# Designs tried in a protein design chat: VHH binders against EKC/KEOPS complex subunit cgi121 (cgi121). Part 64

Target 1, 174 residues: EKC/KEOPS complex subunit cgi121 (cgi121), of Schizosaccharomyces pombe (q9p7j3)
Amino acid sequence: MILPLFPETQVHVFVYENVSNCAAIHEQLISQNPIYDYAFLDAATILYKKQVYSAIIRALEDRRDEQMKTKTIHSEVILSLSPKTEISSAFRQFSMTKKSKNIVVVKIDSKLTEEEEFERLDKLVEGNRVEFSDEELQKLIDFKVLKKNYKLDPSTLENPLASILSSIALRGYS
Short names: E, the ipSAE of ESMFold2; O, the ipSAE of OpenDDE; V2, 0.75 times the mean of E and O plus 0.25 times the DockQ between their complexes.

## First folded at step 9 (VHH)

Design qg83 (from qf4 with P107S; framework vhh_6qgx_2)
Fold by ESMFold2-Fast, scan of step 9:
Structure qg83 (fold): chain B 174 residues (1-174), chain A 123 residues (1-123)
Amino acid sequence: as target 1 above (174 residues)
Amino acid sequence: QVQLVESGGGLVQAGGSLRLSCAASGFTFSDYAMAWFRRAPGKEREFVAAITYSGDSTFYTDSVKGRFTISRDHAKNTVSLQMNSLRPEDTAVYYCAAGYSWDYWTSRAYDYWGQGTRVTVSA
């Protein structure tokens, strides 16, 4: 995928449902296995494609401006989903856990094609790949989690897109 | 309330050893990664070592690899840093930190910090 603001940056996003090996993947992430250098997100926290794209764009802007708060671009994506600059809280809120069942996986700066990344991820993730689309994401979201992470009230929860995107874009300024 | 209390700092001659300890209370210790950072006079805070919530993996800054060992004891809610073959360059205030992420090297990734314990290594 090509981002208009970052045309030189390769970005791939994959969605997996009914993942049976999240505990094993989580152990690889905490051990810093370089094969798992992706942003692994809990799909329960993601409602829209634009939510993921906004976090990616924010992370890339922070890298361009030498303003990254984390050590890696993939950690910066996880942080950028949060309305605050508290890294620990962002990981608790958005990252995959050993109890996760559905995940969203982001790869930035891949040296591989999308098809090659897909082949690699299929060997790491024991689940069913689905289309990265609003329709598929809406089947996997947990609205209680979304409400808590973005501090939404009942009036905004019925149409939360603008509120979520604003939270991501204004991270640290709200 | 959350507390991290360091101990074990002091004065030691080059080539000597010290063991730092950090006692944690007020949070679920077993859910958090633990780390040691240090700050030398006139310098910024620097990553030293980290250990995962499970204790299965450890990470070190290059200058201390092979000399320092981080460990944790879940029963006692403690994390320790065994410092061997100390050098004058290791002189710093050492801080214990707790965080929920695998971005171990970044001070911002840690929610809770101790007040620090001073280590002085004489030539």
Scores: ipSAE 0.679, ipTM 0.838, lowest interface PAE 1.2, mean pLDDT 90

Design qg84 (from qf4 with R108K; framework vhh_6qgx_2)
Fold by ESMFold2-Fast, scan of step 9:
Structure qg84 (fold): chain B 174 residues (1-174), chain A 123 residues (1-123)
Amino acid sequence: as target 1 above (174 residues)
Amino acid sequence: QVQLVESGGGLVQAGGSLRLSCAASGFTFSDYAMAWFRRAPGKEREFVAAITYSGDSTFYTDSVKGRFTISRDHAKNTVSLQMNSLRPEDTAVYYCAAGYSWDYWTPKAYDYWGQGTRVTVSA
């Protein structure tokens, strides 16, 4: 996908369900294997496509403005999902873990087509590809995790989109 | 309460060795990456070495690669930095840090910091 504010930046987002090798993927991430240079997110934390795109846009804005807090654009996406600018907390809240079952994978600055990235990721991820859509994400979300990560009250849980997007856009401002 | 307590700093001559230790308490040590940073007089804090939560991978800044070794002991909740072939430019206050990410090089990626231990290397 092409983002209107960043038309020269290639962005691909992939969703996998029933992933059996999350522990192996996690070891590759912590060892800094360059083949795994993606943002690997726990799908339990993602409810909307707009949530992911808002974090991507925030990360790209921070890169443009030379205000990145992390070493890589993919780490900046993970940070940008969090309502606070605390890197360790953001990784604990949003990154995949050894026990994850469903994941969202983001690639920024890809020089490959979407199909070529799928071919690469299908070799790394032992799971079922599903469409990056609100419908599919809503099957994978954990509302208790979402509520905790964004500090949502019961009234906000009825329609959390605006609150989530506001938290991402206003990260670091209170 | 979270605490990181460093020890082992001191004065040594160039070519000498020191072993720094950091004792961790108040958090689940085995879930966290551990790192050493240093700050030389008049300079900003810089990355020295990091070790993954499992202990299976280590990372070093180029200037210490082959001279320094980071290790961890899960039973004792400690991380150590063995510093060999010390040079005057290694003179700094050394800080232990704990974080939950795989951005090992960024100071802001670490939640918990020790008070620091001073290392002075004379020519």
Scores: ipSAE 0.674, ipTM 0.843, lowest interface PAE 1.2, mean pLDDT 90

Design qg85 (from qf4 with R108Y; framework vhh_6qgx_2)
Fold by ESMFold2-Fast, scan of step 9:
Structure qg85 (fold): chain B 174 residues (1-174), chain A 123 residues (1-123)
Amino acid sequence: as target 1 above (174 residues)
Amino acid sequence: QVQLVESGGGLVQAGGSLRLSCAASGFTFSDYAMAWFRRAPGKEREFVAAITYSGDSTFYTDSVKGRFTISRDHAKNTVSLQMNSLRPEDTAVYYCAAGYSWDYWTPYAYDYWGQGTRVTVSA
């Protein structure tokens, strides 16, 4: 819905559960292996499809306006999920770790179809791919992590969507 | 309490060498990427070099490639910068930094910073 503002940009999002090789993937990310040029997020931090799309759109807006704070568009997606403008905090809050079990993977600027990216990622990720849907994400979320990352009170935690989207859209200003 | 303490700065003639060291305490050193940044008078902080948490990969700014070497010692909780073939343009305060990300080139990716050690390279 929102991506019509960036019609030339290819975006793919994949969700994997029960990933057994997160430590190996993390090592590849740390070493800047170009094969792993994706945003690898901890699924414990993602509750809604709109949360991911809002961060992607914010990152694309910052790239369009020559205001990226990170070196790569995929790092900018990780930063854009955070209500703060601090790269260190954003990576601690949202990026996958060697201890992660379930991950959300974002690819921007792919020359490949979704099926081709899946074939490629299936060779890198040792886990079960599930649908990128609110239903599947709800099974993987850690509400304690979500509450801490977005500073949600108990009343907001019952229906957090609007608060999360506002935090992403207005990060650093509200 | 987290602390990064730099040492090894000083005055050296162009073409000389210095070895900077950074002693880390108060955090799990082996989990963090370590980096050196520098700030010359009247300029902003500039990336110099970074080393991954394991020590398996290193990254350098183009102007120091082949002249500077970053290394780390987990047993001693130290990171070092060996600076060879020094130039007047290398004159700066050098800062040690520790961070948790793989966006190594920006100072905003680093959680902890030392107070700096001054390096002066005379012509």
Scores: ipSAE 0.589, ipTM 0.775, lowest interface PAE 1.3, mean pLDDT 89

Design qg86 (from qf4 with R108E; framework vhh_6qgx_2)
Fold by ESMFold2-Fast, scan of step 9:
Structure qg86 (fold): chain B 174 residues (1-174), chain A 123 residues (1-123)
Amino acid sequence: as target 1 above (174 residues)
Amino acid sequence: QVQLVESGGGLVQAGGSLRLSCAASGFTFSDYAMAWFRRAPGKEREFVAAITYSGDSTFYTDSVKGRFTISRDHAKNTVSLQMNSLRPEDTAVYYCAAGYSWDYWTPEAYDYWGQGTRVTVSA
């Protein structure tokens, strides 16, 4: 995707279902293996493409303004999904875990084309790649997790988009 | 109730050694990365060392690499910092911290903090 306010920034988003090696990927992430320099998110926490893009835009704005709270742009994406400004809490809420089954992977500032990133990630992730679309995300979401992370009322769960986007945009002000 | 209690600080001569310990209670120790930070008089808090929840990887600030060793003991719920070849510039209050992320260097990435233990290195 091309972001109007960040036209020179390369952004790729990938979705994998039925991933069998999340424990191995998690070990590489905590060991800071540079090959795994992506934002690995638990798909149970992501309902809309706009949710991911809003977090990416917020992270890029914080980098532009020299206000990043984390050391890497990919960690900043994870933080930016959270309605709270607490790094540890955001990772607990949104990052993939050893027990994750479906994941959303974000790459910013890739040196590779989207096709080359597909090839690389398909070697790292043992699962089925699916389209990054609202339709596919809605098959993977856990509404109990979504409700808890964004503090949604039952009535809001029928159409949560505005509440989620507001939580991301107003992070730290509410 | 979460507690991180540091011990082992004191006064040593340059070239000496100290071992700091941090006893953790009130949370699932094995789920958290552990770190040591320090604050020298008149300075900001800085990263010293970190260890992953598994204990399989460690990270150090450049000024202490080769001199300090971080380790953890899951059976005792402790993290330790072995400090060798101490220098006057290592003089600081040392803090133990626990956090759930792989951002090991940022103080704000840590949920829980100890009260600190003082280390003074004389020339």
Scores: ipSAE 0.604, ipTM 0.812, lowest interface PAE 1.6, mean pLDDT 90

Design qg87 (from qf4 with R108Q; framework vhh_6qgx_2; at its last look DockQ between E and O 0.91; V2 from the best seeds 0.00; counts 0 for: pae E 3.1 > 2)
Fold by ESMFold2, look of step 10:
Structure qg87 (fold): chain B 174 residues (1-174), chain A 123 residues (1-123)
Amino acid sequence: as target 1 above (174 residues)
Amino acid sequence: QVQLVESGGGLVQAGGSLRLSCAASGFTFSDYAMAWFRRAPGKEREFVAAITYSGDSTFYTDSVKGRFTISRDHAKNTVSLQMNSLRPEDTAVYYCAAGYSWDYWTPQAYDYWGQGTRVTVSA
């Protein structure tokens, strides 16, 4: 996938359910193994495709403007999901953990087709790939987690998209 | 109450060695990556070294590779920095830090900080 504002940047997004080896992946992420250079997100925190796209766009904008807070673009995606500027909080709230069951995986600056990237990723993730779609994401979300992460009250929880996207776009401008 | 307490700083001649220690309390030590940062006069904090929560991986800024060694003691909740072949440019206040992420190089990725211990390396 090519984003209009970033035409030379190829992005792929994958969703896996029933992942059995999140603990092993987590260890590789912590050790900075370059084979695992992706953003691994807990799907329990992701309700919309637009949530992920907005975080990717925010990370790419910050890279373009030399305003990145983290070392890598994939870490910056994790930060960009958060309504706050604290890196550790963003990782606690949105990153895949040892206990995660379902994940969203983002690759930015890919030099591979979607199928080629999937073939590499599928060697790393022991789970079932599902479509990256609002329909599939809605099956994997934990609304209690979403409400906490974005401080949604009952009135916004029924239609939370605008609140979530505003939080991502306006982080640091409060 | 979370505390990180550094010790082992002091004055040393160039070419000498020092060992810094950081005692941690008030949090689950085994859940956190530990790091050392330093701040020279008139400069921003810069990353020196980090070690993963398990101790399996370590990371260093280029200027200290081969001279400094970070280690952790899970039984004592202590992280250490062995500094060999010290140079005047290593003069700084050294800070211990604890954080939850795998962005080891960025000061803002760390939740807890010590007060610092001063290292002065004379020519």
Scores: ipSAE 0.349, ipTM 0.703, lowest interface PAE 3.1, mean pLDDT 90
Fold by ESMFold2-Fast, scan of step 9:
Structure qg87 (fold): chain B 174 residues (1-174), chain A 123 residues (1-123)
Amino acid sequence: as target 1 above (174 residues)
Amino acid sequence: QVQLVESGGGLVQAGGSLRLSCAASGFTFSDYAMAWFRRAPGKEREFVAAITYSGDSTFYTDSVKGRFTISRDHAKNTVSLQMNSLRPEDTAVYYCAAGYSWDYWTPQAYDYWGQGTRVTVSA
């Protein structure tokens, strides 16, 4: 995929449901295994494609401007999903856990084609690939988690897109 | 309340050893990565060592690799730093930190910090 603001940056986003090996993946992430250099997100926290793209764009802007808060671009994506600049809190809110069942996986600056990344990830993730679409994401979201992470009230929760995108774009401004 | 309390600092001669300990309370210790950072006079905080929540993996800055060993004890809620073959450039205040992420190197990735313990290595 091509991002208009970053046309030379290769971005791939994958969605897996019914993942049975999240505990094993989590151990690889915490041990800094370079094979797992992706942003692994809990799908319970992601409602829209635009939510993921907004976080990716913010992370790429911070990298371009030499203002990254974290050590890697993939950690910066996780941070950028949060309405706050607290790294530890962002990981608690958005990263996959040992108990996750559905995940969203982001790869930035891939040296591989999308098909090669799919083949590689399919060997790491024991679950079913689904389309990265608003329809599929809406089947996996936990609205209680979304409400808590973005501090949404009941009226905003009925159509939260603008509020979520504003929170991501204005992180650290408000 | 959350507390991290460091101990074990002091004055040693170059080539000597010290063991720093950090006692944690007020949070679920086994869920958090633990790290040691240091601040030398006139410098900002730098990463020294980290250990994963499980204790299965450790990370070190290049200048201490092979000389320092980080470990943790879940039963006692402690993290320790064994410092061998100490050098004058190791002189610093050493801080214990706890965080919930796998960005071990960034100070901003840690929620909780101790007050620090002073280490002085004389030539």
Scores: ipSAE 0.707, ipTM 0.855, lowest interface PAE 1.1, mean pLDDT 90
Fold by OpenDDE, look of step 10:
Order: structure tokens, then C-alpha cells, then sequence
Structure qg87 (fold): chain B 174 residues (1-174), chain A 123 residues (1-123)
């Protein structure tokens, strides 16, 4: 996938459900195994494709502008999902945990085709790949978590996407 | 109240050794990666070493590899930095930090910081 504003950056996003080895993956991330150079997100926190895209774009913009707050572009994606400025908060809110069952995996700066990247990633993730779509994400979302992460209230729940995107876009500007 | 209290700093001759210790309290120690940072005179704070929450992995800045060893004791809620073969360029205030991420190199990734302990290495 190529983003219009970043034509030189190839991005892939994958969704897995019923992942049995999140704990193992988590350990690899903690140990910073280069093979696991992805952003592993808890699918329970993701409702829209645009939410993910917005975070990716924000991260890429930060990188472009040399304003990254984190060390890696993938950690910046995680931070970019959060309305909070604290990196640890973002990780707590959005990153895959040992207890996660469904995940969204983001690869930035991929040198591989989507299929090739999938084959590589599929060796790391023990779960079922599903389509990266709002429909599939909606099946995996935990609305309680979503509401908490973005401080959604009854008025904003009518259009949660707008609130989410605003939170992402305006992080650090409140 | 969260506290990180460093100790073990002091004056040492080049080639000497020091062991820094950091006592943590007020938070779930086992959930956090621990790290040491340092700030030399006239320089910005820089990453020195980190250890994962479980202690299974450690990370070091290049200049200290082979000389410094970070470790942690979950029973005592402490993190230590064994510093061997010290050099004058290691002179700095050393800070203990706790973070909930695997962005170990980024100071902003850490939630809690100690007040620091001064290490001076004479030529």
C-alpha cells in the first residue's frame, strides 16, 4: 500500500484474529528482535481503517519533520494512535499485550510486496488473517476500551471516527 | 509515592570500578523496564543501559559495552549498574529510570526518574 502523501513509503497492514502466541510475540518485541520490526496493535483498540491510517500518517509526518518522539517509526505509530503525549500511555493503550487475542500489525518501509510480507509475518503470528476492513475491525473492537482511550461520551459516540481522528491529529495541541 | 533513589556514585580513578544502585518504590517494579541514563557536564542526557521487565534482555550504548553491566533484583526492587574500566568520559550524573515500553533509548519513554548520583572519573 502506498499513501498519497508518502509515495516513497510502502506500508502494509494486517489483521489477525484468534492469535495464540501473543505472549511469545510480546517477548520478542520487548527484546527488540529485529525480525519483529512491526507495530503490533491490540485490535480491541482499533475501530476504523482510517484510525490506523491517521496514526501512520501522523508518524510519517513526524518523521518527515524530524519531530518523532520515539526511536522507531513503528513505536511512533503506536504513539500516534493515542490522544496522550506520554509514550508509555500510548503503549498501554494501544500496543499488543501478552493477553491480546486479536491484533493489527503495521509494517512501514517495507521492501516486500504485501504477499511477501504476509508470508514473512505469517511465520511469526499464530492466528487467522482477516481482511483489513472496518467490517472486520468492528468485530474485534472493545468499545469499553475504545471509549476509555479516546474519552468518548454519548455525544461523540454518534460519530466516533471524527473524535478519534481529532484526537490523533490534535495530540499535543490541547 | 513513586521513588527512584540512586546510590553508589563517587570519585574513582580511571580504570576503576563503581556499582550504582537504584531502589524503586511506589509502583509495580516488575511491570517496568529499568534504565540508566547519564548527563555529562555541558552535554544532554544520554542513554547508558536498559534491562527488560523480566531481566531477560539488556541493552547498552556502544561506548559502555563490555564495561558496564545492568542488572535488576525483583525481590529488592533494585536495579544496578556495574561500571568497570571507568574512563574520564564516563564522568556524569547517572539517573535511574523506569518505563513501560520497549523504546529503551528514548528518555521520554520513561515515566519515573531518580534524582541522580554523581560519578567522577579522574584521569
Amino acid sequence: as target 1 above (174 residues)
Amino acid sequence: QVQLVESGGGLVQAGGSLRLSCAASGFTFSDYAMAWFRRAPGKEREFVAAITYSGDSTFYTDSVKGRFTISRDHAKNTVSLQMNSLRPEDTAVYYCAAGYSWDYWTPQAYDYWGQGTRVTVSA
Scores: ipSAE 0.813, ipTM 0.894, lowest interface PAE 0.7, mean pLDDT 96
ESMFold2 (binder alone), look of step 10: mean pLDDT 86; pTM 0.874

Design qg88 (from qf4 with R108S; framework vhh_6qgx_2)
Fold by ESMFold2-Fast, scan of step 9:
Structure qg88 (fold): chain B 174 residues (1-174), chain A 123 residues (1-123)
Amino acid sequence: as target 1 above (174 residues)
Amino acid sequence: QVQLVESGGGLVQAGGSLRLSCAASGFTFSDYAMAWFRRAPGKEREFVAAITYSGDSTFYTDSVKGRFTISRDHAKNTVSLQMNSLRPEDTAVYYCAAGYSWDYWTPSAYDYWGQGTRVTVSA
């Protein structure tokens, strides 16, 4: 996929359910294995496609403006999902863990096609690929986790998308 | 209630060794990456070494590779830095830090910091 504001940047987003090897993937991420250079998110934290795209756009804007707070673009995507500008907190809230079961995987600056990335990821991830769609994400979300991460209350639940997107966009301006 | 307390600093001659220790309390130590940073007189804080939450991987800045060794003891909630073959350029205040991410090199990736321990290496 090509973003209108960043036409030279290749972006791919993949969703896997029923992943059995999250502990092994997590150890590869922790050890900085370059084969695993993706943003691995816990799908329990993602409700909408626009949530992921908003974080990607914010990370790319920060890279363009030479204002990244993390060392890599994929870590910047994880940070950009958080309403707080705290790297450690963002990883606790949104990154996959050893106990994750469903994951969202983001690749930025791929030198491979989307098909080639699918083939590569299918060798790394022991789970079932599903469509990156609001319908599929809705099946994997943990609403209690979402409410806690974005501090949603009953009045905000009427339109959680707008609140989530505002949290991502307005992060760091107060 | 979170604390990181460094110890083991001092004055040593070039070629000597020191072992720094950091005692952690008030958080789940085994969930956090631990790192050492240093600040030399008149310079900014720089990365020295980091160890993953499991202790299975370590990272070092190029200037200390082969001379310094970072380790951790989960039973004692401590992280240590063994510094061998010390040089005058290693003179700095050394800080212990704890963070929950795999960005080991960025100071702002660490939530908790000690007050520092001073290391002076004479020529």
Scores: ipSAE 0.610, ipTM 0.816, lowest interface PAE 1.4, mean pLDDT 89

Design qg89 (from qf4 with A109G; framework vhh_6qgx_2)
Fold by ESMFold2-Fast, scan of step 9:
Structure qg89 (fold): chain B 174 residues (1-174), chain A 123 residues (1-123)
Amino acid sequence: as target 1 above (174 residues)
Amino acid sequence: QVQLVESGGGLVQAGGSLRLSCAASGFTFSDYAMAWFRRAPGKEREFVAAITYSGDSTFYTDSVKGRFTISRDHAKNTVSLQMNSLRPEDTAVYYCAAGYSWDYWTPRGYDYWGQGTRVTVSA
């Protein structure tokens, strides 16, 4: 995918359900294995494609403006999903864990086609690929997690998209 | 109440050794990555060393690799930095930090910080 504001940046997003090796993937992430240079998100935290794209756009804007708060663009995507600028909180809220079952994987600056990235990721992730679509994401979301992460009240929970996007765009300023 | 308390700093001659210790309390120590950062006069905090929550992996800045060793003791809730072959360039205030992420090199990746312990290496 090509983003209008960042036409030179290749972006790919993948969704896997029923992943059986999350503990092994997590160990590779904490050990900084360069093969795993992706943003690995817990699908329980993602409701919409626009949620992921908004975080990607924010991360790319922060990189362009030399305002990144993390060392890598993929960590910046994880941070950008959070309404706060606290890196540890963002990872706790949105990154995959050893106990995750469904994941969303983001690749920025890919030199590979989407199909080539699929082939690579299918070797790393022991699960079933599904379409990156609002319909598929809505099967994997945990609304209790979503409500907690974005501080949603009952008045916004029925249609939370605008609130989520606003939270990503209006992260705290200091 | 979360606390990280450093100890072990002091004055040492070039080529000498010091062992820094950091005692952690008020959080689940075994869930957090631990790191040491340092700040020399007039400079920003720079990464020195980090250890994963499990203790299975360690990371070092190039200038200390082979001279410094980071370790942790989950039973005592401590992280330590053994500093050998010290150089005048190692003179700084050393800070212990705890964070829940794998962004080990960035100060913002850490939620909790100690007050710092001063290390002075004379020529």
Scores: ipSAE 0.609, ipTM 0.800, lowest interface PAE 1.4, mean pLDDT 89

Design qg9 (from qf4 with A33G; framework vhh_6qgx_2)
Fold by ESMFold2-Fast, scan of step 9:
Order: C-alpha cells, then sequence, then structure tokens
Structure qg9 (fold): chain B 174 residues (1-174), chain A 123 residues (1-123)
C-alpha cells in the first residue's frame, strides 16, 4: 500500500487468525532473529485499519524528523499505537504475546513484493490469513483490552474511532 | 515496591576482574529482560549488555564483547555481570535495568532502574 504522506514507503499489513505457534514466534522476536523483522501486534488490540495506518504514519513522521524513541521502525509502530511514550508499556499493551491467538503483522520498507512477503510470512505463521479489513478486525478485537489501552468511556465504545486516532496523533501532548 | 539493588563495584587495576550483581524484588522477574548500562564521568548513559527474560540470548556492546558476560538466576532473582580484562575506559557507574520490550539498547525501554554501583579501573 501507498501512503499519501510517504509515497516512497512500501507498507504491507497482514492479519492471521487461529495462530497456533505464537509462543515460537515470540521467542524469535525476543532473540532478535532478523527473519522476524516485522511489527507483530495482538489483534485483540486493533479495531480499525485506520488505527494501524495512524500508528504507521506517526512512526514514519518520527523517523523523518529524527525523533524515533525506539531502535527500529517496527518497534516505533508498536510504540505509536500507545497514547503514551513508554516503550515497555506499549509492548505490553499492543505487541503479540505467547498466548496470542490472532495477530496483525506490519512490514515497512520491504525489499520484497507483497506476494513474496505473503509467501514468507505464511511459512512463519501457523494460522489462517484473512483480509485486512474493518470487518475481519471487528471479529478479533477484545473491547475490554481496547477500553483499557485507550482509556475509553463506555459511552464512546460504540464509535471509538475519533478518540483512538486522536490518542495516537496527540500522544504525550494531552 | 519494586527494587533493583546493585553490588560488587569497587577499585581494580587494569587487567583485573570484577563481578557485579543485581538483586530484583517487587515484580515478576522471569517476565522481564534485564540489562546493564553505564555512565562515565561527563558522558551519557550507554548500553553494556542485556539478557532475555528466558536467559537464552545475550547482547553486548562491541567494546565489551568477549570480556564481559551477563547471566541471570531465576531462583535467586538476580542478574550478574562478570567483567574480565578491565580497562581504564570501563570506569563508570554501572546500572541494572528491567524492561518488558525486546528493544534492549534503548534506556527508555526499561521500566525499573537500580541506583548504580561505581567501578574505577586504574592504569
Amino acid sequence: as target 1 above (174 residues)
Amino acid sequence: QVQLVESGGGLVQAGGSLRLSCAASGFTFSDYGMAWFRRAPGKEREFVAAITYSGDSTFYTDSVKGRFTISRDHAKNTVSLQMNSLRPEDTAVYYCAAGYSWDYWTPRAYDYWGQGTRVTVSA
């Protein structure tokens, strides 16, 4: 996909449900295996495509402005989902865990085509790939997790998009 | 109450060895990656070594690789740094830190910090 503000940057987003090897993937992430250089997110934390894109745009803006707070662009995506600038907290809130069942995987600056990344990820992830769409994400979200991560009032849970996007964009300035 | 308490610092001559220890309490030690950072007089805090929550992988800054060894003991809730072949440029206050992410090199990635233990290496 092409982002209007970053037209030269290649972005791919993949969604997998019923993943059986999250513990194995997590160990590869912990060990800094370069084959796993992606942002691996717990789908329980993602409700909208725009939520993911807003975090990606924020991470790319911080990279452009030499204001990244983490070592890699993929870690910056994970941090950028959080309304705060605490790296450890953001990973606890949004990254996949050994117990995750459904994941969202983001790749930025791939040297491979989208199809080649699909083939590569399908070998690493033991699960069912589904469409990156609001409809599929809504099947995987945990509203208790979403409410906690963004400090949402019960009254905004029916239409939380604007609040989530504002939290990502204003991170640390409210 | 979370605490990280360092020990083992001191004065040593170039070529000597020291073993630093960090005792952790007040959090689930086995869930956290652990690291050692140091700050030399007049300088910023720099990464020295890190160990994953499982203990299966370790990371080092180039200047200490082969001389320093990081390890952890889950039964004792401790992380240790064995420092061999010490050099005057290793003179610094050494800090242990605990964090949940796999960004091992960034100070901001760590939730908990010790107060530091001073290491002085004489020529």
Scores: ipSAE 0.661, ipTM 0.841, lowest interface PAE 1.3, mean pLDDT 90

Design qg90 (from qf4 with A109S; framework vhh_6qgx_2)
Fold by ESMFold2-Fast, scan of step 9:
Structure qg90 (fold): chain B 174 residues (1-174), chain A 123 residues (1-123)
Amino acid sequence: as target 1 above (174 residues)
Amino acid sequence: QVQLVESGGGLVQAGGSLRLSCAASGFTFSDYAMAWFRRAPGKEREFVAAITYSGDSTFYTDSVKGRFTISRDHAKNTVSLQMNSLRPEDTAVYYCAAGYSWDYWTPRSYDYWGQGTRVTVSA
């Protein structure tokens, strides 16, 4: 996907369910293996496509403005999902873990086409690829995790989209 | 209650060695990356070394590569920094930090910090 505000930036988002090798992937991420230069998110934390896109846009805006808080654009995406600027907390809240089973993978600045990235990721991820859609994400979300991560009140939990997007755009509530 | 307590700082002559230790408590130590940062007089806090939660990978700033070694002991909940061939430029307060990320070089990646231990290297 090409974003209108960032037409030269290639963005790809992939969803995998029933992933059996999350521990192996996590080890590659912590060792800084450049082959794994993606944002690997726990699908339990993602409810909407717009949630992911908002975090990507925020990360790209911070890169454009030379205001990134992390070393890489993919780490900045993980941070940008969080309503706070605390990197450790953001990774704890949103990144995949050794125990994850369903993941959302974001690639920014790909030198490859979407189809080539699919071929590459399918070799790294031992799971079933599904459509990046609100319907598929809603099968994988954990509402207890979502409520905790965004500090949602019970009254907003039934329709949380606006609250989530505001949290990402504003890094919490003013 | 989370705490990190550093020890092992002191005064040493150039070419000498010191071993810093950091004792961690109040959190699941084995889930966290551990790092050492330092702040020299008149300078900002800078990255020195980091070790992954498993202990399988280590990272160093260029100026200490080959001279410093970071290690961890899961049984004792400690992280250590062996500092060899010390230089006057290594004079700083050294801080132990714990964080849950693989953005090892950024201070904001660490949610727990020690109070620091002073290292002075004389010419």
Scores: ipSAE 0.654, ipTM 0.818, lowest interface PAE 1.1, mean pLDDT 89

